VH-VL binders against Lon protease homolog 4, chloroplastic/mitochondrial (LON4). Designs and how they scored, part 4

Target 1, 223 residues: Lon protease homolog 4, chloroplastic/mitochondrial (LON4), of Arabidopsis thaliana (Mouse-ear cress) (q9m9l7r79to301)
Amino acid sequence: VIALPLPHKPLIPGFYMPIYVKDPKVLAALQESRRQQAPYAGAFLLKDDASSDSSSSSETENILEKLKGKELINRIHEVGTLAQISSIQGEQVILIGHRQLRITEMVSESEDPLTVKVDHLKDKPYDKDDDVIKATYFQVMSTLRDVLKTTSLWRDHVRTYTQACSLHIWHCLRHIGEFNYPKLADFGAGISGANKHQNQGVLEELDVHKRLELTLELVKKEV

## First folded at step 15 (VH-VL; from q5 with light chain N35K)

Design r6
Fold by ESMFold2, look of step 17:
Order: structure tokens, then sequence, then C-alpha cells
Structure r6 (fold): chain C 223 residues (1-223), chain A 121 residues (1-121), chain B 112 residues (1-112)
């Protein structure tokens, strides 16, 4: 898969993210990948030490345009997200997050654009009927319903979710009730406005109960 | 009401490929992982891999990487196992199995009836 | 690979008597964080696919008779049939799911 660096926030499963691809080689590779039966890329957050000595946005984008191959693979987190290439309009590419990936190796002769082999990650099995995790799930659910009813800022974050619940609060409240445990954890983290480290932590946590606990703390701070 | 109905028995020669289908009914196909497990005659069970029909994610037992391909067709609610470069030791009954609940476990509550694949000269 | 070893390979039991099947894993399948044993048991009757009996080491699947019970923790697990019935003639498999699934070699249960 083509490795796409994300400079400021990870792509959380279930969310879409517009990105702008300035490198013509990367853009051409994405266009060719989209022509395949399953047009996917891997989206990986840049590590903290990828920041320039200055934090200006233009200097950060220049570093991203210059980083290739081995230098780039060392600057991205090893856990990222399988990203469906939904549309390409000029330099704008719309990504849809699917599942967590882990980089296993760089593909030979793949310096530009960086291409990696990945493992598709699966959550560690959990007993959804266990009273402890079930209680955490309902705590997250209840807190999210309160936040969405009472604060408009979090409703804006829902707009980047790919499902119908982003349109109207009634649909969102009903739709959340259908979420399984990992989907609720990802949804809560994605709309919380958490910083990139917190969201990367949620993305990397394959223990669903721990992921729900991380999300609960993010959501509780806003209530 | 949940059913997994597999395609019929196959006889193949070494080096050929086989594609086994598994048609699901009685539940929402994209809500459950499908696993593939085989059983050589008189032998135990061996896991091949899983597919998530929702996003096409897959994982393979290392023994089968490069030879096994798992796919799913959501329009027909059908999962497929394709195994290439067949060998005599690939003679087995191949099962599809649904994992228990919305991705919460790698144990299987419903199994297909099995498809015998025989690899011989 | 987590290797699952069952004993005995074959077991003959009189109707109404207790049958006991052991399963040993090459490493612990107890996840300390949730204190769950990632262990399932299946029954495979002649000419049929496997059928789930027990998961999480001791939880009985819906519709499975009370005479089936699972016990054990860590590396050592037991399936017990408290009063063997004629319909219980089958091969029984343990399976771990702490990592990718692996199965025991099976234990054939017959009527004496």
Amino acid sequence: as target 1 above (223 residues)
Amino acid sequence: EVQLVQSGAEVKKPGASVKVSCKASGYTFTDYYIHWVRQAPGQGLEWIGWIDPYDSGTKYNEKFKGRATLTADTSTSTAYLELSSLRSEDTAVYYCAREYDYGSGDYFDYWGQGTLVTVSS
Amino acid sequence: DIVMTQSPDSLAVSLGERATINCKSSQSVLYSDNKKNYLAWYQQKPGQPPKLLIYWASKRESGVPDRFSGSGSGTDFTLTISSLQAEDVAVYYCQQYDSYPTFGQGTKVEIK
C-alpha cells in the first residue's frame, strides 16, 4: 500500500478526511491505485520529532514534500489506518478511514511514493456481555448523548463522520445506539477534539475495553 | 435461521487452483467476519484466515500466505476462498465459519457444511 | 504458534457415565488484563461440521445441554460431559483464540 503521511491528526475509522497532495508522483500513484478494484492507501500520522525547528505550517509542508523513502518511513507512526481513496479532484484527495494497519516492511524500490507492506489489525477479542466492559460502554454512550444534546461544537466534528448521523441529531442519537463497542470508542474519540497524541493512542489500542476507557476520559472532560 | 451454504466438491490436479464459495443468509453479511478452516481426512482442524466483508480486511495463516486469497461479494452475501498451486496435502474438507459476534471473538458459532477438495494425479 | 494438545486421543465411556477431556496449551491463554481465558470447545459429530459448545473456557453456548461444562485456566483446560448420552458420540476439539486460532488434535468419544 502507498504510505500517506498525515501531519496533524490521525485518520480514525469511520471518518473522512480531505488531504491535498502536491507531489505529482504521489498524486499519479493515487490516481492509478483508484483505478484498481479496491483503491486503498495507508494513512499514518507523523511522529512528534518530524516537526521543524520552527512550527510554521509552510515549513512543515515543505518537510513533508521533501521526505522520501527510508527517511519518511522513520518519521511516521507504525500504526495507521487503511484509507479508501474516495475521490480525487485536482490536488484534493478524500480519504475514508477503515481499519487499523501496522507497517511490516518497506517495499523495495518504493522511495517515491513510499510503499509499505502492512498487517490488517483486528481488535483483541472481548466478552461484550462482561459486566465491567458493558458498564464502560454504557457510560461512553450516555456521556456522548449528553454532549451531543448540549454542546454544538462537538456536533460540528460529527460532520466528518461518514454515516447519516452527521445530518441531524435525532438520526445521530439513534445511530449511536447501534454502534458496537470499538465503533463507539472510535466515534467518541474522533468527535472529541482530542489532540493528535490522544487520538493516536486510541487508534493504537486494540484492547477494546481500554479503548473505551480512553474515549470515556476524553468525552468526560467536555461535560 | 443463520445458514452458510458452500459450493460442491472439487477434484483437482497438483498445481491447479480451486475457488470455494460460501453463501450466507439469515443475518447481515457485512456485520460478521468469515473464517476459513480446513480438515484433512481423518485429521484435525487448521485455520486458514479471516475476511471482514465490511471493509475487505484480511488475515492469513502464514502457512497459506501467497497461495490463499479471501474475497467477499456483498451484493450476493458470498465469501470465497481461492487456493492456488494445489498439492496433495491440500486434500481436505474446507469450511467457512462465522465468528460469534460483531468482531468480538475468534470463535465460530455457525459453520458451512464443508467442501471436499481432492488433489490427485 | 500456540500448540493445543488434547488427551486422551480416544475415550470409551458407558452411557450415563462421566467423560473428561483435557486440553493443554503451549503457553497461557489467560489475558491478565481482563482475566479471561481465550478457549473454546467444539463438538463434531460424524459427517457434520464442528459445533460450538463452550467459549471463554467455561461459558456454555445457547442450546448446549447442561451436562457439558468447561473448566480450567492458563494452560490446562477440561471439558466434562457429566452423563454421556448416545447423541454425544463425536470428536471434541479445543481451540484457543488468544492469537490466531489453533485447534487441538481432537478427542474421539465413543460408547463403551
Scores: ipSAE 0.621, ipTM 0.829, lowest interface PAE 2.1, mean pLDDT 86
Fold by OpenDDE, look of step 17:
Structure r6 (fold): chain C 223 residues (1-223), chain A 121 residues (1-121), chain B 112 residues (1-112)
Amino acid sequence: as target 1 above (223 residues)
Amino acid sequence: EVQLVQSGAEVKKPGASVKVSCKASGYTFTDYYIHWVRQAPGQGLEWIGWIDPYDSGTKYNEKFKGRATLTADTSTSTAYLELSSLRSEDTAVYYCAREYDYGSGDYFDYWGQGTLVTVSS
Amino acid sequence: DIVMTQSPDSLAVSLGERATINCKSSQSVLYSDNKKNYLAWYQQKPGQPPKLLIYWASKRESGVPDRFSGSGSGTDFTLTISSLQAEDVAVYYCQQYDSYPTFGQGTKVEIK
């Protein structure tokens, strides 16, 4: 897949993220992917040494423009997100996050665009009937409800950044007849306003219960 | 009723490719992982890989990487296994199986009836 | 990969008697965080696909008769048929899913 660096925030599964791609070669590659009915890329957060934690947006963009090939792969986190390329308008690309990816190797010989082999990641098995995980799930749900009730901004945020949740939040959070623990964890983290490091931590956590716990801590800070 | 219905038996020459289909019904196709498992005659079970029909995410047994390709068509609720560069050792009954629950674990509650693939010169 | 080894390879038991099948994993399939054993049991009759019997080492799948039970933890597991019935003639497989799924070689259960 084409590896897209994210300077400010990792792409959480279930969320969409607009990015700006200035490199015409990368844009062309993304367009080609769409034409071939392979509308997926990998979205990877930049590491701290290349991140915008202490830099302006312009500085970060400048860094991104300079990083190519092997240099770029060394500056992004190994774990990222399978990103559906939803639309391309000029330099704006809309990504939809699906699942975690892990880079296994660089494929591209040229500097642009960066193409990598990835492993598609799956959550660790869990017992959905376990009382402990259920309890944590409900705590996250309860906390999220509180947050959404107290701040209209959060409601707007949910509608804006979660395609499936725009109509009804509960349809987003559960399968018919079943609770979806991993989606809740991702959802909570995605709307929490947590910093990029915390969100990356959530993204990398394949233990669903642990991920829920992480999410719980993040959403509690929003109350 | 949940059902997985696979395509019919195949006979192939060494070096050829085979594509087996698995049509799912009775449930939301995109809500469950589909796994593929094969069983050589008189032998045990061997896991090949899984696909998530929702986003076509895949994972393969290292043994089959580069040779097995899993795909899913959501419009027809059908999963496919393509195995290339066939060898005599690939002679087996190939099963598709539904993972018990989305993300709950790699154990399987529903299976296809199996597809015999025979590789012979 | 985790190797699963079943014993015996074949078992003949009289109707109404207890059948016991053992499964050993080369590595522990007990997950320390949730204390669950990532172990399943399947029944396979001739010409049919495997049928799930037990998951999480001891939890029966819906519709599975009470005479089937799973026990064990870590690396040693047992499937027990308390009273063998004629319809229980089959090959039984254990399967771990702590890592990539792997299966035991199977145990053939027959009527004595």
Scores: ipSAE 0.637, ipTM 0.862, lowest interface PAE 1.1, mean pLDDT 88

## First folded at step 18 (VH-VL)

Design g2 (from q5 with heavy chain Y54E)
Fold by OpenDDE, look of step 18:
Structure g2 (fold): chain C 223 residues (1-223), chain A 121 residues (1-121), chain B 112 residues (1-112)
Amino acid sequence: as target 1 above (223 residues)
Amino acid sequence: EVQLVQSGAEVKKPGASVKVSCKASGYTFTDYYIHWVRQAPGQGLEWIGWIDPEDSGTKYNEKFKGRATLTADTSTSTAYLELSSLRSEDTAVYYCAREYDYGSGDYFDYWGQGTLVTVSS
Amino acid sequence: DIVMTQSPDSLAVSLGERATINCKSSQSVLYSDNNKNYLAWYQQKPGQPPKLLIYWASKRESGVPDRFSGSGSGTDFTLTISSLQAEDVAVYYCQQYDSYPTFGQGTKVEIK
C-alpha cells in the first residue's frame, strides 16, 4: 500500500480524516488505487521530533514534502491504519480509517511514493461476556454520553469526523450503546483532545480491554 | 439459517492453480470474518488465512504466503481461495468457516461442506 | 507456531461410559491479562466439516449436550464425554487461537 504520513494525529478506525497531498506523484498513485478497485492506503503517524511540534502548518507541510523513501519510513510509526480513500478533490484527500496495519517491508526505495508491505492486524480475542470488560465498556459509554452532552467542541468534532454521527448528534448519542467494545474504544479516543502520542498508544493497543481503559482515561480528562 | 456452500471437487496437476468458492447466506456477509482451513487425508486441520469481506483485509499463515490468495465478492456474498503452484502435499479437503463473532477469536461456528482438491501427476 | 498434541490417537469406549481426550499445547494458551484459555474443541463426523463444541476451554456452544465438557488451563486440556452415546462416534480436535490457529491431530472415538 501507499504509505501516507500523518503529522499531527493518527487515523483512528471509524473516523474520517482530510489530508492535503501536494505531491502530484502521490496523488496520481492514490487516484490509480481507486481505479483499480483497491481504494486503500496506509496512514502512519510521524514520529515526534523537536521541529514537528513547534513548526507552522506551512513548515510541517514542507517537511512532509521532503521526506521520501527511507527517510520517510524511518520517521513514521510502524503501526498505522488501513485508510480507505473516500474522495480526492484537488489536493484534498478524505481518508476513512479501518483496521490497524503494521509495516513489514519497504517496497519502493526511490523518490516514488512510498509503498510498503503491511500486515493487517486483528484485535486480541476477548470474551464479550466477561464482567470486567463489560463494566469498563459501560463506564466509557456513560462518560462519553456525559461529555458529548455538555461539550460543544466534541459535538462538532463528532459531526465532522465520525461515520456513525454524520447526520445528527442526537443520532450519534442514541446509538452509542450499539457500539461494540473496540468501536467504542476507538470512538472515545478519536473524539478526545488527546495528543498524538496518546492516540497512537490507543491505536497500537490490540487488547480491547486495555484499549477501553486507555480511552476511559482520555475521556475522563474531558469531563 | 446460516449456510456456507462451497464449490465442487477439483483435480489438478502439480504446478497448476485452483480456486475454490464459498457462498455465504443467512447473515450479513460483511459482518464476519471468513477463514480457510484444509485437512489432508488422515491429518489434522491446517489454518490457511482469514479475510474480512468488508474491506478485503487478509491474514495468511506464513506457510501459504505468496501462494494463497483470499478474496471476497460482497455483491454475491462469496469468498474465494486461490492456491497456486500446487503440489501433491496440497491434496486436501478445503473448508471455509465463519468466525464465531467479530473479534471474539479465531474459532468457528459455521463451516462449508468442504471441497476436495486432489493434486496428482 | 503452537503445536497441539492430542492423546490418545484413538479411543474405544463402551456406551454410557466416560470418554476422556487430552490435548497439550507446546506453549501456554492462557492469556494472563484476562485469565482466558484460547482453546476450542470440535467434533467431526465422516464426510462432514468440524462442529464447534467448546470454546474458551470450557464454554459449551449452544445446542451442545451437557455430557460434553472442557477443562484444563495453560498447556493441558481435556474434553470429557460423561456418558458416550452412539451419535458421539467421531474424530475430535482441539484448537488454540492464542496465536495463528493450530489444531491437534485428532482423536478418533469409537464404541467398544
Scores: ipSAE 0.622, ipTM 0.853, lowest interface PAE 1.2, mean pLDDT 89
Fold by ESMFold2, look of step 19:
Structure g2 (fold): chain C 223 residues (1-223), chain A 121 residues (1-121), chain B 112 residues (1-112)
Amino acid sequence: as target 1 above (223 residues)
Amino acid sequence: EVQLVQSGAEVKKPGASVKVSCKASGYTFTDYYIHWVRQAPGQGLEWIGWIDPEDSGTKYNEKFKGRATLTADTSTSTAYLELSSLRSEDTAVYYCAREYDYGSGDYFDYWGQGTLVTVSS
Amino acid sequence: DIVMTQSPDSLAVSLGERATINCKSSQSVLYSDNNKNYLAWYQQKPGQPPKLLIYWASKRESGVPDRFSGSGSGTDFTLTISSLQAEDVAVYYCQQYDSYPTFGQGTKVEIK
């Protein structure tokens, strides 16, 4: 897959994300991939620069536009998201997140745009009928319902979710009751005020019970 | 009623390819992984790989990587296994199987009837 | 690869008697974080696909008779048929799902 660096937050499964692609070679490659059935890329959060806190958003974006090959692969997290290329209009590309990926190697001939081989990650199986994980699931769901009822802050975040829980609070409250365990964890993290490191941590956690626990802590901070 | 109905038996020469279909019905096709498992005559079961019909995500047993290709067509609710560069040891019954629904992962509650693929000169 | 080894390879048991099938994995399939054993058992009759009997080592699938039970933990597992019936003549497979699926070689159960 084409590796797309994300400068500000990871792409959480189930969410839309607009990105702006300034590199003409990357944009052309995405346009070509999009013309195929179910076109996909890999979306990977940019690592923090270890050298300085002085980097601005503008400088980070400029570095990402110029980074190629091994320079770029060393600057992105190894775990990212399979991103569906939903639309391309000019330089705006709309991504839809699907599943976690892990980079296994760089494709040596594809330094521009960066192309990587990936493993498609799958959550570790869990027993949804186990009382401990079930209790955690209902704690997350109950906390989310309370947050959605008592604050308007999270309602704007819900609009970037791809399922029927997109626009109306009461439909959202009913719809989250239908989520399976990993979807609830991802949904909660994605609409929370979590910073990029917290969201990357949720994305990387394939143990569904642990992912639910991470999300529970994030949503409790909003209550 | 959940059903997985596979295509009929195939006879192939060494070096050829085969494509086995698995038509799903009675459930939402994109909500479940499909796994492929084969069984040589008189032998045990060997996992080939899985496909997620929702996003075409795949994983292969390394033994088959490069020769096996899993695809899915959501418009017909059909999963496919294509196995290339066939050898006589690929003679087996090939099964599709649905992954268990409740987030329990890699064990299988529904199986297709099996497709015998015979590789002989 | 987690190698699954069953014993015996075949077993002849009188109607109404107990049948015991053992399965050993090359690595533990107990995930300490959730304390679950990632093991399933299947029944396969001639000309038919496998049928799920047991998952999580000891949990019976819906519609499976009480005479089937699973036990064990870590690397050593057992399927027990407490009172063998004529319809239980089949090959039985264990399968781990702690990593990508692997199966035991099978145990054929026959009526003596």
Scores: ipSAE 0.680, ipTM 0.845, lowest interface PAE 1.7, mean pLDDT 86

Design g6 (from q5 with heavy chain Y100P)
Fold by ESMFold2, look of step 19:
Structure g6 (fold): chain C 223 residues (1-223), chain A 121 residues (1-121), chain B 112 residues (1-112)
Amino acid sequence: as target 1 above (223 residues)
Amino acid sequence: EVQLVQSGAEVKKPGASVKVSCKASGYTFTDYYIHWVRQAPGQGLEWIGWIDPYDSGTKYNEKFKGRATLTADTSTSTAYLELSSLRSEDTAVYYCAREPDYGSGDYFDYWGQGTLVTVSS
Amino acid sequence: DIVMTQSPDSLAVSLGERATINCKSSQSVLYSDNNKNYLAWYQQKPGQPPKLLIYWASKRESGVPDRFSGSGSGTDFTLTISSLQAEDVAVYYCQQYDSYPTFGQGTKVEIK
């Protein structure tokens, strides 16, 4: 897949994300991939060990323009998201997050656009009938209910969720939780005020119980 | 009632390809992984790979990587296994199988009836 | 790959008596973080696909008779048929799912 660096936050499965692609070679490659039967790319958060006080978009943009090939692959997290290329309008590309990926190697040493081989990740199996994970699930649901009742800030984040949940949030949560604990964890993290490192931690956690625990911590902060 | 109905038996020559279908019914096709497992005559079971019909994610047993291709057509609720560069040792019954819940485990509560693929000169 | 080895390869048991099938994995299939054994058992009759009997090592699938039970942990597992019936004549497979699925070679159960 084409490796797309994300400078600000990871793409959480189930969410839309607009990105802006300034490199015409990358944009052309995305347009060609979209014409094909499986229009996908890999979306990977940039590693950011530099000063956390810096928020200049000009500095980030310059770094992204200069990072190619091996330099770029070493500066992105190894775990990212399979991204469906939903639309391309000029330089704006709309991505839909699907599942976690792990980079295994760089392909053809192409520096522009960077292409990588990936493994499609699958969560470690869990016993849905186990009382311990059920208890955590119920805590996540209860906490989300409280957050939705006491604040309206979650609405900005939920607008980018692929299901039309904003008018039917309680039914949407019930549906998500009933069949899919990983999706509940992802949903909770995605609508929380978590920073990019916390969201990356949720994305990387394939143990479903641990992922729910991480998400519970994040949504509790919103109560 | 959950059902997985596979395409009929096939006879192929070495070097050819085969594409086996697995039509699902009685449940929401995109909510469950589909696995492929084969069984050579008189032998045990061998896992080939899985596909998630929701996002087309796939994983392959390394033994089959490069020769096996798993696809799914959500409009017809049908999963496919294509196996290329066939050899005589690929003669087997090929099964599709479903997981119990989305991501709940790599064990299988429903199986297709099997498709015999025979590779002979 | 986690290699699954069953014993015996074939077992003859009188009707109404106990049948015991052993399954050993080349490495532990117990995930310490959740304390679960990632092991399943299947029954396969001639001309049919496998049928799930047991998962999580000891949990019986819906509709499976009480005479089927699973036990064991880590690397050593047992399927027990407490009172063999004529309809239980089949080949039985263990399968791990701690990593990519792998199956034992099978144990054929016959009536003596």
Scores: ipSAE 0.596, ipTM 0.830, lowest interface PAE 2.1, mean pLDDT 86
Fold by OpenDDE, look of step 18:
Structure g6 (fold): chain C 223 residues (1-223), chain A 121 residues (1-121), chain B 112 residues (1-112)
Amino acid sequence: as target 1 above (223 residues)
Amino acid sequence: EVQLVQSGAEVKKPGASVKVSCKASGYTFTDYYIHWVRQAPGQGLEWIGWIDPYDSGTKYNEKFKGRATLTADTSTSTAYLELSSLRSEDTAVYYCAREPDYGSGDYFDYWGQGTLVTVSS
Amino acid sequence: DIVMTQSPDSLAVSLGERATINCKSSQSVLYSDNNKNYLAWYQQKPGQPPKLLIYWASKRESGVPDRFSGSGSGTDFTLTISSLQAEDVAVYYCQQYDSYPTFGQGTKVEIK
């Protein structure tokens, strides 16, 4: 898959993410992928803190443009997200996150686009009827409801960038069972104000219960 | 009723490819992983890989990487296994199988009837 | 890969008697965080695909008779048929799913 670097936030499964791609070769490759049966790319968070958090948007873009090939692969996290290419308009690409990926090797020897082999990751097995995980699930749900009641900003964010319940998030959260355990964990993390490292940690956690616990801690900070 | 119906028996020469189909019915096709397992005559069971029909995510047994290709057609609720560079050792009954509830684990509650693939000179 | 070894390879039991099949994994399939064993049992009759009997080492699949039970933890597991019936003649397989799924070699159960 084509590896797309993300400077500020990892792509959480179930979320939409607009990105800007200035490299015409990368854009062309994405367009080609979209025509295929598998319109997917890999989205990977940059490891660098200083350049992504303190730099202006223009500086960040400049840095991304300079990162090619082996240099780029060394600066992104190994675990990313399978990203469906939803649309391409000019330089704007809309990605939809689906599942975690792990880079196994670099395929492309050329600078652009960076192409990698990936393993598709799956959550660790869990017992949905387990009382402990259920309890954690409900705690996350309860906390999220509280957050969304008090914070209009997050409601707007959810409406814009969530695949599930994009227009009526409050209605969805009123009904228990609308989200399965992993989806809720991802949802909570995605709408949280957590930094990119914390979100990356959630993305990398394949234990669903542990992921819920991480999410719970993140959303509690929003209350 | 949940059903997995597979394509008919195949006879192939060494070096050829075979594509086996598995049509699912009685449930939402995109909500469950489909696995492939084979069984050589008089032998045990060997896992080949899984596919998530929702996003076409796949994972393969290392033994089959590069030779096995799993695909899914959501419009027809059909999963496919293609195995290339066939060898005599690939002679087996190939099964598609459904993983139970999403995230429950890589065990299987429903199976296809199996497809015999014979590789002979 | 985790290697699954069943014992015995074949078993002849009289009707109404107990049949016991053992399965050993080369590594523990117990997940410490949830205390679950990633182990399943299947029944396979000639010309048919395997049928799920037990999952999570001891949980019986819906529709499976009460005479079938799974036990064990870690690396040692047992499938028990409390009272063998004629329809229970089959090959039985254990399977771990802690990592990539692997199966035991099978145990053939026959009537004595």
Scores: ipSAE 0.836, ipTM 0.912, lowest interface PAE 0.6, mean pLDDT 90

